VH-VL binders against q5slc1. Designs and how they scored, part 32

Target 1, 112 residues: q5slc1
Amino acid sequence: MGALRGRWAEEEALRFLLGKGYRLLWRNRRTPFGEVDLFMEKDGVYVVVEVKQRASARFGAPLEAITPGKVRRLLQSARFLLGRDDLPVRLEAVLVHGTPKDFRLEHLVLEL
Below, E stands for the ipSAE of ESMFold2; O stands for the ipSAE of ESMFold2 at other seeds; V2 stands for 0.75 times the mean of E and O plus 0.25 times the DockQ between their complexes.

## First folded at step 15 (VH-VL; framework fv_recibokibart)

Design j4 (at its last look DockQ between E and O 0.83; V2 from the best seeds 0.75)
Fold by ESMFold2 at other seeds, look of step 15:
Structure j4 (fold): chain C 112 residues (1-112), chain A 121 residues (1-121), chain B 108 residues (1-108)
Amino acid sequence: as target 1 above (112 residues)
Amino acid sequence: QVQLVQSGAEVKKPGASVKVSCKASGYTFTDYWMHWAKQAPGQGLEWIGEIWPNSGDTYYAQKFQGRVTMTRDTSISTAYMELSRLRSDDTAVYYCARDSKTIFGDWFDPWGQGTLVTVSS
Amino acid sequence: QIVLTQSPGTLSLSPGERATLSCRASQSVSSSYLAWYQQKPGQAPRLWIYDASDRATGIPDRFSGSGSGTDFTLTISRLEPEDFATYYCQQYDYSPWTFGQGTKLEIK
């Protein structure tokens, strides 16, 4: 389809999640705590989705959990965007392994 | 203590190759990606590429594609970077650096002490 | 590739002053995938800040990182003599990973 494009991994992650019945609320939304890649909703639960691209073949390596600082900032961003802090929020990752011409997605639900 | 110790300085002629080693200690070598970076005299840092020590899989920056080869020997916890067809603008300090091990992170800590490669006729 | 442009190239200040170092990205660096490194002459770079705002182990609290999108800053609230060095930003949003060209913080 063509050469490398900016934010292509995020586009593929979004397409994938929309196909799984997620609803997009905001995208690339800036908050005082950072920029949220995808802010979505599924089955009445708000979801912050973080997208991570790596061009190298990184399959099979165990990755440690998200850092506590990043959890805090993502939750703060969700509360900022919602205007309240009493709703359930889920953190998810879409890991994009490869390049625009040859990639594979890995979708993870992260425990808070 | 996590440590990366690199091989000593090299002087090479244009057209030659150089192979820099980076010995890891204090952690499980095959659990972390290893990166290499270049710093020409008086210049900033430039990422060269990365290797997964467990599998040997690599990815190189386009500027170095075709001239760089990264390898490792897991039996001695050592990564290698070989740069071929050397030219004068390859004169630089070359660093190895360990990747983070987090789901979203790719910052570098620690770095090796650096290896000066001088290309002169 | 994401190009990182640091400004100023050289920042001349005295101990006790506040320093603000800027890093601008050629496209948005999502999720604060940005780190800062300190380097002194003859030494390897050292991790200083990761994920835009988290201090590495042992880094004094006078250093703070902030920003999102395309604009990131490293702030030193009160300069100490040991803080004069070159600082580099690095992004890890999209491969290949890239560094800014550096800001040299020198004694005025």
Scores: ipSAE 0.690, ipTM 0.896, lowest interface PAE 1.4, mean pLDDT 90
Fold by ESMFold2, look of step 15:
Structure j4 (fold): chain C 112 residues (1-112), chain A 121 residues (1-121), chain B 108 residues (1-108)
Amino acid sequence: as target 1 above (112 residues)
Amino acid sequence: QVQLVQSGAEVKKPGASVKVSCKASGYTFTDYWMHWAKQAPGQGLEWIGEIWPNSGDTYYAQKFQGRVTMTRDTSISTAYMELSRLRSDDTAVYYCARDSKTIFGDWFDPWGQGTLVTVSS
Amino acid sequence: QIVLTQSPGTLSLSPGERATLSCRASQSVSSSYLAWYQQKPGQAPRLWIYDASDRATGIPDRFSGSGSGTDFTLTISRLEPEDFATYYCQQYDYSPWTFGQGTKLEIK
């Protein structure tokens, strides 16, 4: 029918991941290292999920990477939210290509 | 050295069109989105839109819809921005800028030197 | 679309002082999708800070970016003469990308 106004891409990403059996722990949580969009759990692994929206679909885009600084801050945020640093944590992305009326999702596991 | 070199200043009458060029060098032109921004005299920056040089796909800010056209020529690594039906408040410096090549980033580095477009009667 | 409001519009300080420039977003800018640019008269903008807190290549460590949610700050711990310029914030959380209107940092 359509996407929500405002932070619509985050809502669509959340719906998508819940449908894949992820469990939501926190959303939009502030830490000293930045804000985490979605902090989730799947099969005993904690997952930091970052959502990125672009109206352009990026057809034919070459290899893209996450910056080391962003990796560091996301992992620091996860450890802060958990209160410990000995639990398995995974970084994931949900890329939302398009507009509220016409979009597609790309779900990536970021290997580190 | 990554570099964006823009065409020279233009003076136009109201109602005319202008086409600004942006020549890229020092990197693979088709691997990065190209953006355009406007800065009116003494004012801030305003994003106009973007083009994917590989496909020619574009996305424009609503304010510029219907008057702006972005194109490119990949054989000479050059992006273009054309603004039609010019009016006096289109007087500005127009910049091209290269997007970051990252999953989450859309910051701009580098920028072209800018092209002054003056619209006067 | 996300509106960025910078304050103050003009900041008059002397070399050696600490500067604090604010950028406030009309909605949360998740994941720190925010950059800062420096611009001097007659020149193109230059990338200064990206991802809210990461300095671009060659930017001195007296510059620091911070913030999350709707409130972001660029801090210059001890002003040097070359730091007097206009600074813009930019968000890349939701299309279309937008800039703040700028803070002019001028010598008192």
Scores: ipSAE 0.743, ipTM 0.906, lowest interface PAE 1.1, mean pLDDT 90
ESMFold2 (binder alone), look of step 15: mean pLDDT 92; pTM 0.929

Design j5 (at its last look DockQ between E and O 0.85; V2 from the best seeds 0.68)
Fold by ESMFold2, look of step 15:
Structure j5 (fold): chain C 112 residues (1-112), chain A 121 residues (1-121), chain B 108 residues (1-108)
Amino acid sequence: as target 1 above (112 residues)
Amino acid sequence: QVQLVQSGAEVKKPGASVKVSCKASGYTFTDYWMHWAKQAPGQGLEWIGEIYPNSGDTYYAQKFQGRVTMTRDTSISTAYMELSRLRSDDTAVYYCARDSKTIFGDWFDPWGQGTLVTVSS
Amino acid sequence: QIVLTQSPGTLSLSPGERATLSCRASQSISSSYLAWYQQKPGQAPRLWIYDASDRATGIPDRFSGSGSGTDFTLTISRLEPEDFATYYCQQYDYSPWTFGQGTKLEIK
């Protein structure tokens, strides 16, 4: 097969983060609160990473918020997966702009 | 009040073009992506493509690539969708819809009232 | 592209009953990138649910969305006469965005 099919943007996001020294703990892990795309660790901090693909360019738009409901579900999922609520957790996004043959990544730390 | 008001119904012959307008009010037109969708009589919804009014950047579904052109006039807060080389199966209601303005969201709210385009011999 | 298959195509029920509408994706939708819309004849679609489970403004709490991965559900706990309409699911995980074929919820 030529170009990567299916969940290609998540694969590219994972490769990118591994190259930045992140360590993968779980992938596509289901919890009572939803699914976590990538659950990782970097420098002693647990990281929930959500991946979003769009074929269109989003230049010129201001940085946009994550919905409160999604924040809640991601944090609840992290606590569930860790079995504790006292460990440091960070939310991050990898935005994948484009198609399998022509894409670029934008990596964001989400402020809560 | 956030509102999208579309142009009136059109009747066209096969091979012609149609240009549907969508006038936005009640929000900053240039801040939100605008989408277009098709609904053939008695059928479901089909995404056509999107435009960012600030830049004019577009992306079209492959099925419509080469026949659709989306434009806008920011001075009157109006988006346009032009469909060329019309066929009888282009008969449908065409909707404009505003994208969400969130990092992970691409749901549509609000929608225009729809524009019926009829293509007949 | 991601194909959404809704079932049943038509659901015939009476006011007061519980309705369950299903939407299945051809591949896993991470982070529940799924919305639901209600459409009545002669009207535009209206946003009902986003992020699989979050109700849009003004939507009654008798409507609930759930699911993850490939299987998503819209549930109406106790049908009201105004709830009889066609419901569409939409995914926004991977471009192009796609809609299900719809479930028509009609009065028995």
Scores: ipSAE 0.636, ipTM 0.884, lowest interface PAE 1.6, mean pLDDT 89
Fold by ESMFold2 at other seeds, look of step 15:
Structure j5 (fold): chain C 112 residues (1-112), chain A 121 residues (1-121), chain B 108 residues (1-108)
Amino acid sequence: as target 1 above (112 residues)
Amino acid sequence: QVQLVQSGAEVKKPGASVKVSCKASGYTFTDYWMHWAKQAPGQGLEWIGEIYPNSGDTYYAQKFQGRVTMTRDTSISTAYMELSRLRSDDTAVYYCARDSKTIFGDWFDPWGQGTLVTVSS
Amino acid sequence: QIVLTQSPGTLSLSPGERATLSCRASQSISSSYLAWYQQKPGQAPRLWIYDASDRATGIPDRFSGSGSGTDFTLTISRLEPEDFATYYCQQYDYSPWTFGQGTKLEIK
């Protein structure tokens, strides 16, 4: 199953993270708390990865916050998918700046 | 109190240009992307494009590419949208709106009060 | 671009009734990249719901947003006179940002 044109940024994010040694567990999984874009593992830590695309180049902009509601829902989703709450979980973002023909990736570890 | 105050209504002839201003107050103008949207009479909302006041970087919807120019003056916290070669179907209310300052969000809050541009002979 | 289709176009109800407004996306919207706005005649749109389900500051809890993927709903549990307006959904998953055509909620 290939990437849709509207999901091209998620596919690019996945390729990027696989190249960094991340292992994919699930993608586009719905939970009672929301949808998880990419659920991955790296060095014994489970990683919830949120992907965001913007056509304008926002690379190098000041750090932006994640809303408390979104943090809560992502963590609840990870615990749901794992079936337990005692495993290490990290939240990350891949920001995709640009269009399919001309883009840059920014990879962030989210606080909390 | 965060506010966006737009310039007054304009009446223009076909082929002219219009420049709408949007003055921001109550927040750091350079930290937030500013968007512009069009609402023709009796119709819904249409996104025109965006500008980052800090850098002046812009991105325009394809439909408006070549006719719209977005600028800003950071010394007076004001964004501008200029639409050229006006046609009768450019008659609409034009809004500026502030983007959210979040990693994942691009919702708009607040909006300016709107500027009616009427294009008629 | 992602097309948002709202239904119904017009919803005629009385104060005290429940309202359900639908927004369908032409493709899946990941991670709840959807907002709702209220607009009254002669006024600017106002942010009502963001991230599909989070109420903006000052929005009464009778308003709730839900949904995922392609199907999103704005629900008003008990209509008040001030709730009669047009509601727009907006997506911010992929540029360009787009709006639905609106649902007009009017007094029966």
Scores: ipSAE 0.623, ipTM 0.885, lowest interface PAE 1.7, mean pLDDT 90
ESMFold2 (binder alone), look of step 15: mean pLDDT 92; pTM 0.933

Design j6 (at its last look DockQ between E and O 0.04; V2 from the best seeds 0.00; counts 0 for: pae O 11.2 > 2, placed apart)
Fold by ESMFold2, look of step 15:
Structure j6 (fold): chain C 112 residues (1-112), chain A 121 residues (1-121), chain B 108 residues (1-108)
Amino acid sequence: as target 1 above (112 residues)
Amino acid sequence: QVQLVQSGAEVKKPGASVKVSCKASGYTFTDYWMHWAKQAPGQGLEWIGEIYPNSGDTYYAQKFQGRVTMTRDTSISTAYMELSRLRSDDTAVYYCARDSKTSSGDWFDPWGQGTLVTVSS
Amino acid sequence: QIVLTQSPGTLSLSPGERATLSCRASQSVSSSYLAWYQQKPGQAPRLWIYDASDRATGIPDRFSGSGSGTDFTLTISRLEPEDFATYYCQQYDYSPWTFGQGTKLEIK
């Protein structure tokens, strides 16, 4: 009886990444630098995953870009959560375009 | 000021249908999910379902599936909930409420003032 | 579906007393996705606490929310006459969104 409305985009992103062998450590963790949607691990690397969703994009509304400023804040959040800055960290995004009934996923690695 | 204004009270007989309206103002109607909830007299709140006004996508609680239809008219920023095959235990106040985020579920703010629907005899 | 069970159903107290209202979930809910609403007779519910512990705009600091996992609490440190109402918890972590059945806080 799995309904997915609400954090539906995050739930789909999480399911997708778990299927790719990622391990979930934390989700929806607030830091002084913002909220981390998914904090995961893959192959000994900590991974901060930003999930972006836009239901209205069906007719040409632009998908909101992940800016260099957001990348910086995600990295700051990772360092805060880890309590150190000497561990390997990767930033990724899962772009979810559409609605719970009709969506697509794109998985991207962000510059560190 | 963000505001949701609902249509007036309705009295219906069993077997009829009712359509409640919820007019939004003070924000971009198409950017937020709209929810509907039921509160029977002296009872708590029960979620009925939701609609995304931009796409018209809906999701209904299983209890109401097959009897509820949610629609909207984006030109007048108005959401609608229609409940069919009314029975006496559908007597309740029905609320619309805005989701507070444009993605992922969240708390409801604001709420409409409520619409009393009475189903009798 | 996540069931939220509030306790007690009715809490009878006097102004000046401390109130503790409980909301228990049938499965774990992230504290980032639990809210509390206040409702007075004849009025729509009003957002009171969001994300388990954050007060909505204009809510007095005598109200505090706490909890994680399956157990959440709304505490009123010193009751004022205007605080007597029904309080509902709501989760928005997993669809369908669900409400607790309410705790009626009434004057003794």
Scores: ipSAE 0.006, ipTM 0.593, lowest interface PAE 9.7, mean pLDDT 83
Fold by ESMFold2 at other seeds, look of step 15:
Structure j6 (fold): chain C 112 residues (1-112), chain A 121 residues (1-121), chain B 108 residues (1-108)
Amino acid sequence: as target 1 above (112 residues)
Amino acid sequence: QVQLVQSGAEVKKPGASVKVSCKASGYTFTDYWMHWAKQAPGQGLEWIGEIYPNSGDTYYAQKFQGRVTMTRDTSISTAYMELSRLRSDDTAVYYCARDSKTSSGDWFDPWGQGTLVTVSS
Amino acid sequence: QIVLTQSPGTLSLSPGERATLSCRASQSVSSSYLAWYQQKPGQAPRLWIYDASDRATGIPDRFSGSGSGTDFTLTISRLEPEDFATYYCQQYDYSPWTFGQGTKLEIK
């Protein structure tokens, strides 16, 4: 089953969020504005979740590398997928550090 | 091991169409976006578009919109790119490449070996 | 779309020298979404650096990537004969995914 980068990390991120009471709506959806890794719902709020695997074991990977333009495109993607712009949307990230045998998760809320 | 094997070189006349195949092995074909890129002789790489084999969803670069069609046959793990109304500046090597990730666009790995398409009068 | 401009177009150096290849984006790109590829004539591109600074499997540690925002760099600390090739940067922050035009690193 060869360990493909990204597949195991996305599955672990999904399992983690499902365990926190998130509900999956879509995954791996391309839009004119970019790709949405996981599109989920929690407590009446729609959540766009970015999953990123880092080969570096460095904790606290800086989020400043995510540009304001990327945030805007993620929000545009959410509105595209929903077909509406009057619903609450939140942006989150799950950073997966390490390997399938020894990994750690970092769950972050991305500010608008 | 993950591998992409493309169809052989093609020679076409202006106005014709060409269909390049890309056979995937060593991974679940339907889980990853497949991308196509063009490299004209002596020049750099240009993204053409992408297809998600599970759904058949496609997205094409504006430059190729209306002339390119990407399809797949999931029963044989094969992606296709068809380029119509060929002209001389379509002469290039065409690559398929797998997105490295199932959810976010990331780097392309692996790449197919390339298919030379020559458009000549 | 994000335009990536590589410089120089051609870099002529000798083995043992330090090489610095630049990639400039028309707007900010997250460092988590930039890669470098090496390509030799008649071959497909090969992944070299991903996420701006992470080496692909088997890539020698004389190669390092750095940068953020609009400016990214691939550095080769001491050139070996096998390093002479064309290098492309690629961004995958915004669709469409775009490549730089390449820097040809050739032996002087």
Scores: ipSAE 0.005, ipTM 0.578, lowest interface PAE 11.2, mean pLDDT 83
ESMFold2 (binder alone), look of step 15: mean pLDDT 93; pTM 0.937

## First folded at step 17 (VH-VL; framework fv_recibokibart)

Design aa1 (at its last look DockQ between E and O 0.73; V2 from the best seeds 0.71)
Fold by ESMFold2, look of step 17:
Structure aa1 (fold): chain C 112 residues (1-112), chain A 121 residues (1-121), chain B 108 residues (1-108)
Amino acid sequence: as target 1 above (112 residues)
Amino acid sequence: QVQLVQSGAEVKKPGASVKVSCKASGYTFTDYWMHWAKQAPGQGLEWIGEIYPNSGDTYYAQKFQGRVTMTRDTSISTAYMELSRLRSDDTAVYYCARDSKTIFGDWFDPWGQGTLVTVSS
Amino acid sequence: QIVLTQSPGTLSLSPGERATLSCRASQSVRSSYLAWYQQKPGQAPRLWIYDAYDRATGIPDRFSGSGSGTDFTLTISRLEPEDFATYYCQQYDYSPWTFGQGTKLEIK
């Protein structure tokens, strides 16, 4: 328990988003197009949340946009999980900077 | 053209230090994390650590902690890796490599041409 | 740390054949946080596949990446002479970033 290093960051991200009023629908779902870390809902909008952890001190550093391939795969995965193509979906990131004992979160809405 | 050009081969004795340079061109040096990797003769790749040229922040693999120091000079777009208290098993080609700048990615492109460091008595 | 084990260590094939190179992780890696590199003797590694599935600029369509969890594959649908090299996988899901030990693809 708690020894799965990638899982701790995802758990912290989930806890953080639940505290912000997000509702969890599914997590760790495999689809033909890839994996979805957290599939959530907020204010009537479906949200695909990708979690990324880095041990280095990267909080607040500028980052470029998500790659086109990953955008495509996340959107295709959302459509697969919903079973339809006509619902609005937002992509978000939770960046977890640091280690289990000393970390900070950065929550971002990704431009499409 | 994005390019990383490393300093030339070095021959060192056990107990000495070596400092390898990596000069960047064709991109904004301070915007991308720089990584260093080791490849011993006939073997695979091993990650050493990373530096953010803008801030100078570093993170080292535990195996190298205490012997490696990564620095940079932003005025000449150059990163450095210094390895101290050299021993025979430090003989290897050392590469610098640029991280991706994407929100989720940490693949390496491009790589420097490599610097052979030979440690012998 | 996440250990990546590649198999086979050496793969001997002829031009025109299909090659399948395996990369197995000691624990689950998100399928998009894995890259592949090609290296020829005396040269630096070159990025080949990123985000498990996406070809780097200039990489031919005969190369494809697949897999998820602990099992990842690099497939070459029809080998060309220039494809004989050593291939490394690399994960960037959990620090420290790690590489597999390589698969040498050699001409038979």
Scores: ipSAE 0.661, ipTM 0.887, lowest interface PAE 1.4, mean pLDDT 89
Fold by ESMFold2 at other seeds, look of step 17:
Structure aa1 (fold): chain C 112 residues (1-112), chain A 121 residues (1-121), chain B 108 residues (1-108)
Amino acid sequence: as target 1 above (112 residues)
Amino acid sequence: QVQLVQSGAEVKKPGASVKVSCKASGYTFTDYWMHWAKQAPGQGLEWIGEIYPNSGDTYYAQKFQGRVTMTRDTSISTAYMELSRLRSDDTAVYYCARDSKTIFGDWFDPWGQGTLVTVSS
Amino acid sequence: QIVLTQSPGTLSLSPGERATLSCRASQSVRSSYLAWYQQKPGQAPRLWIYDAYDRATGIPDRFSGSGSGTDFTLTISRLEPEDFATYYCQQYDYSPWTFGQGTKLEIK
């Protein structure tokens, strides 16, 4: 384990989601299918949250959908962590645009 | 299909400036970040910086800060990289490359064909 | 910034052999944030693998990516003559994005 990318952006994302009523279950978990930044719960639904930081000012730029391979690996990771595959899981992103001194957050629910 | 076509080779003296162009076609130029990379003779790739053509926002690698300027002309779908105060170790092929537009991905596809810049006395 | 170190610097093999190219990161990189590029002399780099495991359009299935954390691998199960080139890894987990120095795969 150890240092996984800049922790500042992940901490800001976590603070933001806690303020929106999300509950943290696990963070920074490694699975055979990939890494899960934040594994959370909201209104009885499990949520895998991926945090992505970019130093450039990308807030509000048009984005294409998440790639099918990444969707598959995030869902496989969720099933691994839960130990079952019959529970609803939602995928979400928190995009952190900028640097520690000057950043903005964009929160997306990923429809798959 | 999607293409990036760069300007031709340049020969410059130390202390001069060079401006390389990268003309995009086959996609919406303003929707994708554009990157520039350097490849010195016999060496690997080094990222220089990026520009968002819609806004003109840029972000440069520390090594090039103060010497590089990236601009664009959206009316002709062209990005530019200007490198000033040239030194002999700036001799390299310079590439433009398009960023992916995915939520998480920042791989580069496609790349321009490259522009050789030679800096010699 | 994250330093990517590729090994070996040069790999000399014959067609039909299996090739294993390594990319080691100075810090852990999430596996969905690593790409591989192929470059032949006089040509621009070409996207080969993205998100560590996914082949770009048109890339043969003899190429596969694997690894996680600090250790990533590009494997070619059975070398074809057209596979001899230089391969670069790239990470896009931590800004700024960085490249490895390359592994040259050459005919023995």
Scores: ipSAE 0.756, ipTM 0.904, lowest interface PAE 1.2, mean pLDDT 91
ESMFold2 (binder alone), look of step 17: mean pLDDT 92; pTM 0.933

